# Designs tried in a protein design chat: miniprotein binders against q53ft3. Part 170

Target 1, 195 residues: q53ft3
Amino acid sequence: MFGCLVAGRLVQTAAQQVAEDKFVFDLPDYESINHVVVFMLGTIPFPEGMGGSVYFSYPDSNGMPVWQLLGFVTNGKPSAIFKISGLKSGEGSQHPFGAMNIVRTPSVAQIGISVELLDSMAQQTPVGNAAVSSVDSFTQFTQKMLDNFYNFASSFAVSQAQMTPSPSEMFIPANVVLKWYENFQRRLAQNPLFW
Short names: E, the ipSAE of ESMFold2; O, the ipSAE of OpenDDE; V2, 0.75 times the mean of E and O plus 0.25 times the DockQ between their complexes.

## First folded at step 18 (miniprotein)

Design A40 (at its last look DockQ between E and O 0.55; V2 from the best seeds 0.68)
Fold by OpenDDE base, look of step 18:
Structure A40 (fold): chain B 195 residues (1-195), chain A 83 residues (1-83)
Amino acid sequence: as target 1 above (195 residues)
Amino acid sequence: SPIQEEFEKLREEARELFYEALRLYEKGDKEEALRLFRKAAELYEKAAELAKKNNDPESYKRAIRYALFAQKYAEMIQRELEK
């Protein structure tokens, strides 16, 4: 249902579903992470009137998890970019993950997504520094992410002659990925906030 | 208590159905997913009633939340099947 992307890392498409309405991604070496993208895979949409609250957790000085609301994803806004590098000094807030026994490693942070009613989400206040505010920073990040994705996708490119039969897998032609990349860059150049 | 045990049983059964329904939906088996979400919703509702009887408001709230979630998925799938 959800994916998580960190620049320079592999895309995560297998969230741990810890409850019916809660999904978690592990982020190893979180101290080196500046931004995280959370996105819907498009396989399962939110039901009408529902969306996802996105939380970040890191260990505090005592090793206890501190959860902070980063923002939201919805069917209308299926992806979001969050800055997490400056959140280490923040205070924890009420979060829906507190009752869950999530095993944590000190160097591993987590992204949590809680599926909630949109009306309930509207009452929540994300941490102020989580939103990518600078257009320039956003553009740079997006470009880096795009490059990473393109490089990642292209690394799997094979000729038809090189394809191994895998009936369980779907293949995307490299030219489609390139077209997507070019179109995305064009849109980004026109309006960095188009998404 | 017998009530707590039955609650836990219903909750677990409902959860299994819910997860399976999601899996089936992703696989494109919308009819069976719909059926399982509806069944899950019913079980969550029953669990909620037990939690209420057991004076467990937290379990009640959670069960109601999951019942609603299952119902919302069922409604979504139903609409998709009607198109």
Scores: ipSAE 0.762, ipTM 0.928, lowest interface PAE 0.6, mean pLDDT 85
Fold by ESMFold2, look of step 18:
Parts: C-alpha cells; sequence; structure tokens
Structure A40 (fold): chain B 195 residues (1-195), chain A 83 residues (1-83)
C-alpha cells in the first residue's frame, strides 16, 4: 500500500502491517537521516473519505517510543517529503499507535501510517516544520550552495601571467567552472527539484 | 471472561478476513475481496456488540472503526465492479 524512501538507501515497499489501519517502516541508524519520503504505491488506494496520518517514532532515554505527527498522505496527495532531523529530541504528540504489539530495536526509529477519516485528520496538527519548506526556501539554500562552490573554485583562479608550473597537478580551466555554474543555475530556475 | 473471550475470537477472525481481502484486492481478485470485506465488517459489528455488552467503550470504538473501514473498502470495490 505504502512506500518509504530515505536518500542514499533502497526504497522500502513492504511495510509491516501492525493493525488493519496501521503500517510501520523501520529506519535503522535514524540519527543520520534528515528527510524521509512517504508515498502510496498505487496498488491499494484509501477508500473514499479516508487518508493516512504519518508519524515518526524514536526511542526516548527510557527506551519508550516517542511518536510525532509529520503530516498526511491521501489519494489526492499521494506523496510527501518530511524533515525529521530536528525531531529526535522533541516532545511526542497525540498518536493512535498506543496499545499495539510493535517489535522495536533501540537504535531503530519508525515511520507509522495510520489510516483515518479525512475529517479526523483535519483536527490533527503536525509538529512544526516537519513538512519540507517551500520551493523558494529550498531554492535559496541551493543558490547559496552554488554561490559558495563558485566562489571557492574562483578563489584558485590564476591568469596566464600569474601561473606557476605544477606538472604533477591537475587543473580545471575557470571557464569550465563558470559554464557548469551557469548551466546548473539555469536548470535550477526551471525546475528546483530536477536532481 | 466468556464475553471477552468471544470478543477476541471474533476480532481475530475479522482481522484475518480483512488482511486476506486486502491481498486478494491487490492481486485483482475483486469479487472475492468484496465478499471477505463484507464478512469482516459483519464480524466487527458483532464484536462491537459484545464490547458494548461488556461495558468496554475503547474496544467498542475500535471494532466500530474497523467495521467502517471494511465497509468502505467493500463500497469502493462494489463500485469498481459495477463499472
Amino acid sequence: as target 1 above (195 residues)
Amino acid sequence: SPIQEEFEKLREEARELFYEALRLYEKGDKEEALRLFRKAAELYEKAAELAKKNNDPESYKRAIRYALFAQKYAEMIQRELEK
């Protein structure tokens, strides 16, 4: 029914169904994870009037799960990206996963999906900033990264009159770096998510 | 108690039917999935009545939610079959 993707890891497509309306993915080495994508596989839709509330869980200092609402997926919004890097010490939120027999390992966090009525989901408030910020904010960060790289590479530029022979070193002409910067910036302006 | 034991038996049977109905739907066996979702909903409703007799509002609410969930899948599949 659901898939879960972490950058640099294989896609998970086989959630553990822990109840009729509850699905769980394990996230080993969760402290290294900053973002997670949750999406519907398309094989089984939600029934009309229902959707999925998406939660993140990590073990607290006592080994007890702390669940935080990240946001939602629905038939009309079948995928979402959630930021979890700031949530690993936060206060838990109200959640529907209590009273369940969920097997856990202390170093493993979980993504939980609870199938619920859309009206019930409208009354829930995700933890702040779990959803990925607007495209403008991502674009601004990416522009800073591009500027920083270009400035770094440019700081090594030398003119022909200033060049000292270094035959054991590889060099990149400044024009190549500028061309790359211009092409990348153009592609980012057309589609900030092209990568 | 005997009422609690019967509740748990019905609940487990309904759950097994619900899970099998999901598997059948995913494989494209919509007619059998529909039949199993309807049976699961019936059993969840019976379990809800036992929870009510046992004055167990939490179990009642859960059984009613699962009955509704099974019913909504049955309605979805019925509409797909009538297409």
Scores: ipSAE 0.696, ipTM 0.893, lowest interface PAE 1.0, mean pLDDT 79
ESMFold2 (binder alone), look of step 18: mean pLDDT 90; pTM 0.899

Design A41 (at its last look DockQ between E and O 0.69; V2 from the best seeds 0.72)
Fold by OpenDDE base, look of step 18:
Structure A41 (fold): chain B 195 residues (1-195), chain A 83 residues (1-83)
Amino acid sequence: as target 1 above (195 residues)
Amino acid sequence: SPIQEEFEKLKEEARELFYEALRLYEKGDKEEALRLFREAAELYEKAAELAKKNNDPESYKRAKRYALFAQKYAEMIQRELEK
């Protein structure tokens, strides 16, 4: 249902579903992470009137998890970019993950997604510095993300002669990825906030 | 208590159905997913009633939340099947 992307890292598409309405991604070496992208995979949409509250958790000085609301994803806004680097010294807020027995290691942070009613989400206040507001920062991040994605995708490129039959897998021609990349860059240059 | 045990049983059964429904939906088996979400919703409602009887408001709220979620998925899938 959800994916998580950190620049320079492999995309995560297998969230741990810790409850019917809660999903968690682990972020190893979280101290090196500046931004995280959370996105819907498109396989399962939110039901009408529902969305996802996105939380970040890091260990405090005592090793206890501190959860902070980053923002939201919805069917209408299926992806969001969050800056987490400045949150590592912040204070925790009320969060829906407190009752969850989530195993944590000191170097691993977590992204949590709680599926909630949109009306309830509207009453929540994200931490102020989590949303990427700077166009320059956003552009830089987007470029890094694009480069990472392109590099990742291109690493799987094979010629037709090199393809092995895999009926369970779908293949995307490399030229399609390149075309997407070019179009995305063009759109980004026109309006960095086009999405 | 017997009520708590039955609650846990219903909750677990509902959860299994819910997860399976999600899996089936992703697989494209919408009809069966719909069925399982509806069944899960019913079980969550029953669990909620037990929690209420057991004076466990937190369990009640959670069960009601899951019931609603299952119902919302069922409604979504039903609409998709009607198109």
Scores: ipSAE 0.759, ipTM 0.926, lowest interface PAE 0.6, mean pLDDT 85
Fold by ESMFold2, look of step 18:
Structure A41 (fold): chain B 195 residues (1-195), chain A 83 residues (1-83)
Amino acid sequence: as target 1 above (195 residues)
Amino acid sequence: SPIQEEFEKLKEEARELFYEALRLYEKGDKEEALRLFREAAELYEKAAELAKKNNDPESYKRAKRYALFAQKYAEMIQRELEK
């Protein structure tokens, strides 16, 4: 039903279903993880009127789970990026995984997904700044990537009068990069979903 | 207690039907999945009534949630079959 992705790792598509409405992914070496992507595989949707509350859990110094609400996934928002850096020593929140018999190891964090009524989810408040909206997150990441690319490329620009030909190398005029950047940035600001 | 033992048996049976219904749905066997979700919902409702008789509000709420969840999947599948 769900997938879980951490950059540089194999995607996990086989959650441990610990109850009819509860799913868990293990996150080994969680101290090195800053973001996690949770998404629906598309094989089984939520029923109408239901969705998923997404939680992050890490073991405290005694090995006991500390659960924090990150945000939500739904049929209308089937993927989300969650920032978990800074949550690895935070306080717990109300959560539905309490008395369940969940197998865990002491150094492994977990992502939990609880299937719930949308009305019940609307009454829940994620921990601050954990949830990153898919649109706003993509827009900000894309903007930073574009800024980085443009600044890097433009640092190698020279005028035509200063150009020394290199027959074996291909070159593009610097203003092509600038025009691409400006056009893309304008379109992204106008409609982040234009792509 | 006998009531608690019957509750656990119904809950386990309903859970097995629920999981099998999910597997059948994923494989495209919607008619069988629908039948199993409906049966699971019935068993969860019976389990909820036993939890109520046993004055166990946490088990009652949980069984009711699972009954509703199974019923909503059954409704979803019924609508898909009518298309």
Scores: ipSAE 0.693, ipTM 0.891, lowest interface PAE 1.1, mean pLDDT 79
ESMFold2 (binder alone), look of step 18: mean pLDDT 90; pTM 0.901

Design A42 (at its last look DockQ between E and O 0.53; V2 from the best seeds 0.67)
Fold by ESMFold2, look of step 18:
Structure A42 (fold): chain B 195 residues (1-195), chain A 83 residues (1-83)
Amino acid sequence: as target 1 above (195 residues)
Amino acid sequence: SPIMEEFEKLKEEARELFYEALRLYEKGDKEEALRLFRKAAELYEKAAELAKKNNDPESYKKAIRYALFAQKYAEMIQRELEK
């Protein structure tokens, strides 16, 4: 019924259905994730008058799940991008020994979708309204990701005359990045889900 | 708690029918999916009456919500079949 996409990861299309009206995607290594796309696969629509409330869950300092409403998907707006980077900042209690006591354990968050009446959803307020973003299609999110990466990498470009020789370092010619960018854009325009 | 034992059995049976109806719909078997959604709705309604009899308003509300959800899928599929 639903798909979940994180930049740089394979799309998830097999949600765990934990109740008739509840669906969950696991997000391992969630601390590296800034945005999540949630979308309808198109195989099973919502019934008339219903839609999906989308939640983000992360474990707090005690390992308890903390669920926060991100926003909504509906038959009329079947995809949305949600920013989650700002939702992870209050998880740990900061105290004098916390910075010196490093715990190395995997962190798994979840995206939950709850199927609800549209009237009920209209009364809900997403947490941190500025942290939720939606676009017309998945292709706009992907294009923004491509632009961001290309602009970042290009800002470090130097000519060979500007380089200091360093045989212990590896370098990539700038035109390789440009060719990859152009090829990816072309493939995305042909099939937004090619990857 | 024989009422709650029967409630849980009805709810689990309804849930299994609901999940199977979704799978059948996705595969294109709309006639059988419709039948199962209607049966699931019936069982959720029976479960809701048991919760009401046991004075359990939270279980009642949940069962009624699932019954409505199954009914709305059944209505959707019925309209698709009549086209």
Scores: ipSAE 0.689, ipTM 0.888, lowest interface PAE 1.1, mean pLDDT 78
Fold by OpenDDE base, look of step 18:
Structure A42 (fold): chain B 195 residues (1-195), chain A 83 residues (1-83)
Amino acid sequence: as target 1 above (195 residues)
Amino acid sequence: SPIMEEFEKLKEEARELFYEALRLYEKGDKEEALRLFRKAAELYEKAAELAKKNNDPESYKKAIRYALFAQKYAEMIQRELEK
């Protein structure tokens, strides 16, 4: 249902579903992470009137997880970019992941997604510094993300002659990815906040 | 307590159905997913009633939340099947 992307890292498409309405991604070496992208895979949409509250957790000085609301994803806004570098020393807030005794290694943070009613989400206040507000920072991150994605996708490129039948897999032509990339670059250049 | 044991049983059964429903939906088996979400919703509602009887508001709220979620998926799938 959800994916998570960190620049310079492989995309994560297998969230741990810890409850019916709770999904978690592990982020190893979180201290090196500045931004994270959370996105819907498109396989399972939110039901009408529902969306996802996106939380970040890191271990505090006592090793206890501190959760902070980053923002939201919805069917209408199926992806979001969050700055987490400035949150690593922030104060925790109430979060829907409280009862999760997940044994954490000190270097691993988590992204949590809570599926909630949109009306309830509207009452929540994300941490102020989580939203990517700087156009320059956003552009830089986006470029890095795009490059990473392109490199990742291209690494799987095979000629048609090299393709092996795999009924369980779907394939995307490399030219489609390139066209997408070019279109995205064009749109980004026109308006860095086009989505 | 017997009530809590039954609650846990219902919750677990509902959870299994819910997860399976998600899997089936993703696989494209919308009809069976719909069926399982509806059944899950019913079980969560039953669990909620037990929690209520046991004066466990947290369990009640959680069960109701899951029931609603299952219902919302069922409604979504039903609409998709009607198109």
Scores: ipSAE 0.752, ipTM 0.924, lowest interface PAE 0.6, mean pLDDT 85
ESMFold2 (binder alone), look of step 18: mean pLDDT 90; pTM 0.901

Design A43 (at its last read DockQ between E and O 0.59; V2 from the best seeds 0.72)
Fold by OpenDDE base, last read:
Structure A43 (fold): chain B 195 residues (1-195), chain A 83 residues (1-83)
Amino acid sequence: as target 1 above (195 residues)
Amino acid sequence: SPIQEEFEKLKEEARELFYEALRLYEKGDREEALRLFRKAAELYEKAAELAKKANDPESYKRAIRYALFAQKYAEMIQRELEK
């Protein structure tokens, strides 16, 4: 249902579903991470009137998790970029994740997505510094993110001769991905905030 | 207590159905996903009633939340099938 992307790392498309309405990604070596992209895979939409609250969790000096609300994803906004580097000195906030049956390692942070009613989400206030602060840093991250995605997608490309029939699956031609990439790069170069 | 045991049983069964429903939906089996979400919702509602009887408001609220979530998916799939 969800994906998580850190520039320079492999994309994560298999969230740990810790509850019916809660998904978690592990972020190893989180101190080196400046930005994280959270996105919907498009395979399962939110039901009507629901969306996802996105949280960041990191261990404090005592090893206890500190949770902060980063923002939201919805069917209308299926992806978001969050700056997490500046949050590491922040105070914890209320969160819906409670106790989770996950192995906690000091160097590992987490992205948590809680599926909630949109009305409830509207009452929540994300941390202010989770937004990208500079256009330059945003542009650099976006470029790295795009490159990462393209490389990932291209690694799965096969010829017709190599393809095994799978009628239950949908396929996207590699040239479509390339054309999209080129077009997006062009638009990004013209205006980093074209969307 | 017997009530708590039955609650845990219903909750676990509902959870399994919910997860399977998500999997089936993702695979394109909307009809079976719909069936399982509806069944999950019913079980969560039953679990909620037991939690209420046991005077466990936290478990009650959680069960109701999951019932609603399952119902919302069922409604979504039903609308998709009607198009």
Scores: ipSAE 0.795, ipTM 0.932, lowest interface PAE 0.5, mean pLDDT 87
Fold by ESMFold2, fold request of step 22:
Structure A43 (fold): chain B 195 residues (1-195), chain A 83 residues (1-83)
Amino acid sequence: as target 1 above (195 residues)
Amino acid sequence: SPIQEEFEKLKEEARELFYEALRLYEKGDREEALRLFRKAAELYEKAAELAKKANDPESYKRAIRYALFAQKYAEMIQRELEK
């Protein structure tokens, strides 16, 4: 039903369903994670009038789970990016996972998704600024991809004096790649949706 | 107690049907998924009545909640089939 993605890791698509309306993903080495993406796979939608409240859980100093509401996913907003780096030392919040036997190691964080009525979700307040706007997250993702592309392409740069003719290959001068990179960054800063 | 034993039996049977209905829906077998969600809802409602008779309001609330959830999936699937 749900997927969970952390930058630099394989996507998780097999949540542990711990109740009819509760799903969890394990996040090992959670101290290294700053953002997590939660999304609907598209295989099973929420029923009309329902959606998902998304929680983050980590072990406290005594190894006890601490759960905090990150935000929501719905059929109308089927994916969201959440910042979790500021939550790893906070106090817990109201959550629906306390009455269940959730299998996990104390050193592993979890993402929990609780399927709830939309009216019930409207009464809940996520912690801090855990939810990252789609535009901000897209901008951050795009910048990281852009940096990766520039670094990759520039690793093939050669001077004109080092070129050997090869009619089967096409070359791009390195200054064109740099110019494109600078122009793209400027446009993205002006309007993250310009593409 | 006998009431608690029957409650747990109904709850586990309903849960099994609910999970199977989800699997069937994902595979595209909407008619069978609909039947199983409806049956799960019936069993959750029976479990809720037992919890009410046992004066266990937390189990009652959970069973009613799961009955509603199963019913909402059944309604969703019924609408898909009528199209």
Scores: ipSAE 0.735, ipTM 0.908, lowest interface PAE 0.9, mean pLDDT 79
ESMFold2, look of step 18: ipSAE 0.726; ipTM 0.903
ESMFold2 (binder alone), look of step 18: mean pLDDT 89; pTM 0.895
OpenDDE base, look of step 18: ipSAE 0.761; ipTM 0.926
ESMFold2, look of step 21: ipSAE 0.673; ipTM 0.880
ESMFold2 (binder alone), look of step 21: mean pLDDT 89; pTM 0.889
OpenDDE base, look of step 21: ipSAE 0.763; ipTM 0.924
ESMFold2, fold request of step 22: ipSAE 0.717, 0.728; ipTM 0.900, 0.904
ESMFold2 (binder alone), fold request of step 22: mean pLDDT 90, 89, 89; pTM 0.897, 0.894, 0.896
OpenDDE base, fold request of step 22: ipSAE 0.792, 0.791, 0.787; ipTM 0.932, 0.933, 0.932
ESMFold2, last read: ipSAE 0.729, 0.732, 0.731; ipTM 0.905, 0.906, 0.908
ESMFold2 (binder alone), last read: mean pLDDT 89, 89, 89; pTM 0.891, 0.896, 0.896
OpenDDE base, last read: ipSAE 0.790, 0.785; ipTM 0.932, 0.931

Design A44 (at its last look DockQ between E and O 0.82; V2 from the best seeds 0.73)
Fold by OpenDDE base, look of step 18:
Structure A44 (fold): chain B 195 residues (1-195), chain A 83 residues (1-83)
Amino acid sequence: as target 1 above (195 residues)
Amino acid sequence: SPIQEEFEKLKEEARELFYEALRLYEKGDEEEALRLFRKAAELYEKAAELAKKNNDPESYKRAIRYALFAQKYAEMIQRELER
């Protein structure tokens, strides 16, 4: 249902579903991460009237997880970029993952997605420094991310003759990825803050 | 307590159905996914009632939330099948 992308790293498309409405990605070596992209895979949309609240967790000085609301993803906004590098000094807030027994390693942060009613999401306030505000920084970041994603996706490109039957895997034609990339670049050029 | 045990049983069964429904939906088996989401919703509702009887408001709220989520998926899939 969800994907997570960190620049210079492999795309994560297999979130750990820790509850019916809770999904978690592990981010090893999180201190080196500046930005994270969370996106919907398009395989399963949100039901009408629902979306995802995106949280980030890092260990505090005591090794306890601190969760912070980064922002949201919805069917209308199926991807978002978050800056997480500056969140280490922040304070934790109420979060939906507190009751979850999630095993944490000290060097591993987590992205959590909570599926919620849109009305409930509207009442939540993301941390102020999580949103990418600089157009220039955003453009540079998005280009890097796009290149990374394209490189990643293209690395799996196979001809029809080379395809092996794998009922558990979905294949995306390379031309579809390219078309998506071109469309994304066009949208980005028109409105760098379109997502 | 017997109520708590039954609650846990229903919750777990509902969860299994919910996860399977998601899997099936992702695979394109919408009809079976629909069936399982509906069944999951029913079980969550039953679990919620038990939690209420057991004076467990947190479990009640959670069960109701999951029931709603399952129902929302069922409604979505049903609309898709009717197109």
Scores: ipSAE 0.735, ipTM 0.920, lowest interface PAE 0.6, mean pLDDT 83
Fold by ESMFold2, look of step 18:
Structure A44 (fold): chain B 195 residues (1-195), chain A 83 residues (1-83)
Amino acid sequence: as target 1 above (195 residues)
Amino acid sequence: SPIQEEFEKLKEEARELFYEALRLYEKGDEEEALRLFRKAAELYEKAAELAKKNNDPESYKRAIRYALFAQKYAEMIQRELER
């Protein structure tokens, strides 16, 4: 449902789903991270009337998690860039991840996404200066990402004449996925709104 | 207690159906995903009734919230199928 990207790192697309409505990404070595991008993969939208509240968690000096509301993602604003460098000594905020059975180490930070009613999200106040940009349209972002993937993958396609006889099947070399991933990650790291 | 044990059983069954419905939806099996979201919502509603009988308002609130979430996905998929 969600992806999480830090400049210079592999994109994470496999959130730990810790409840029906809660998703978590681990951020090891979080003290070196200044910004994080949270985005919807486009495979599962929010239902009408719902969206995602995005939180950042880091361990305090006692190893206890401190959670801060960064901002939101919705079907209409499906990605956002959040600055976290100034938050590692900030105050916590109210959050929905309290008694959840979330397995984590005290040395890593986390990004948490809580799926909530839009009316409930409207009553929440993000910590100041966390959000630095957002995407205007879910459809535009998704279409550009799909076009990019399709055009890249298609550039490595081979005809049946170039492979052993299997005329009813098409194949994609495994390296195409890796090349697409690396190129997409590099472009997001340079400009998260490159689409 | 037996009520609490049945509540946990219904909750875990509903959760499993909810997660499977999400996987089916991702794979494009919208008709089966719709059926599982509806069943999950039904089971969450039953779990909420047990939580109320067991005087457990926090579990009641969570079960109702999950029932609503499953229902909203079912409504979304139903609209997609009717188009």
Scores: ipSAE 0.670, ipTM 0.887, lowest interface PAE 1.2, mean pLDDT 78
ESMFold2 (binder alone), look of step 18: mean pLDDT 89; pTM 0.895

Design A45 (at its last look DockQ between E and O 0.53; V2 from the best seeds 0.67)
Fold by ESMFold2, look of step 18:
Structure A45 (fold): chain B 195 residues (1-195), chain A 83 residues (1-83)
Amino acid sequence: as target 1 above (195 residues)
Amino acid sequence: SPIQEEFEKLKREARELFYEALELYEKGDKEEALRLFRKAAELYEKAAELAKKNNDPESYKRAIRYALFAQKYAEMIQRELEK
């Protein structure tokens, strides 16, 4: 029913059907994979009113499987390309106990496809923060960059009493910078990936 | 439990028919695939009734979902055959 393609590898056309409505592809050595293509073979379509939700699974930093919704395939959109390189745990094993030998067990990830009613799929949203540590680190780094910019700009602030006339220069009121900072910070807290 | 044993038997039989129906459809045997999807749907519905009697709401929901899925395939194949 489904195929899974990774650049430089043989296409997989024999999904493991683990339930009537669940299909799985294994991705060995997934750390080297940046993109996957999931597609319908064309031999068996979805019934009308149904489609497939596509998930990616990997062990998190606690070793627990994490399933992230990547997107969808349907009879009307029978293939999709997903970037998974940003979804991998890739911290490495460079601890003092293994500093001379960095042993990295190949992690096995999975692509899962769940056949569902289209109405049920419509309430699902693919999100880019399934790896909480990666999203949290990105958000924290971004917040620090915002603070750095605001502090830098604010260090050049002068009041009108301190201002020397310079008709050839352009000026921006300091409250415009503050308003921008507050708006951006609010949007970042609502959706860290709105950019 | 006798009810649980019959439920598992019906579920296995329905699943085997469902998988066989998919293979038959893929090979082009649409009339036989249709018959097997309809039979699978019937067995999933009977399994759902047993799960309800056994006060097992999760098994009930799954069996109803599989019955609907099999029925949707049967409807699709019926329409293809009428063309």
Scores: ipSAE 0.683, ipTM 0.889, lowest interface PAE 1.2, mean pLDDT 76
Fold by OpenDDE base, look of step 18:
Structure A45 (fold): chain B 195 residues (1-195), chain A 83 residues (1-83)
Amino acid sequence: as target 1 above (195 residues)
Amino acid sequence: SPIQEEFEKLKREARELFYEALELYEKGDKEEALRLFRKAAELYEKAAELAKKNNDPESYKRAIRYALFAQKYAEMIQRELEK
């Protein structure tokens, strides 16, 4: 249902469903993470009138998890970018994950998604510095992500002569990825918030 | 207590159905997913009633929330099947 993306890391598409309405991603080495993208996979939409509250947890000085509301994802806004680097010294808020027995490793933070009624979500206040608000920061992040994706995808590029038959796999021509990249950059330059 | 045991049983059964329903939906088996979400909702509602009888408001609230969630999925799938 959900995916999580950190720049320079593999995309996570298998959230741990800890409850009917609770999903968790582990983020190892969270100290090196500045931004995280949370997105819907498109396989299961939210039911009408529901969305997801996105939380971040990190260990406090005592090793106890501190949860903070980052923001929201909905069918209408199926992805969001959050800055988490500045949250590591913040105070926790009330969160829906407190009753969950989630095993934590000291170097591992977590992204939690709570599926809730939209009306309830509207009453929640995200931490102020979690949303990527600056166009410059967003552009830099997006560019970094694009570069990372392009580099990743291009690393798998093979000539037709080098291709090994794999009927179970689909192949995308490298030129298609390049064209996508160029088009995306153009759109980003025109409007950094085009999506 | 017998009430608590029955509550836990219903909760487990409902959860299993809920998870299975999600999986079935992802696989494209909407009819069976619909059936299981409806059944899950019923079981959660029963669990909620037991929690109420057992004076466990937290369990009651949770069960009601899950019942609603299951119902919402059922409604969603029903609408999709009608198109």
Scores: ipSAE 0.755, ipTM 0.924, lowest interface PAE 0.6, mean pLDDT 85
ESMFold2 (binder alone), look of step 18: mean pLDDT 90; pTM 0.893

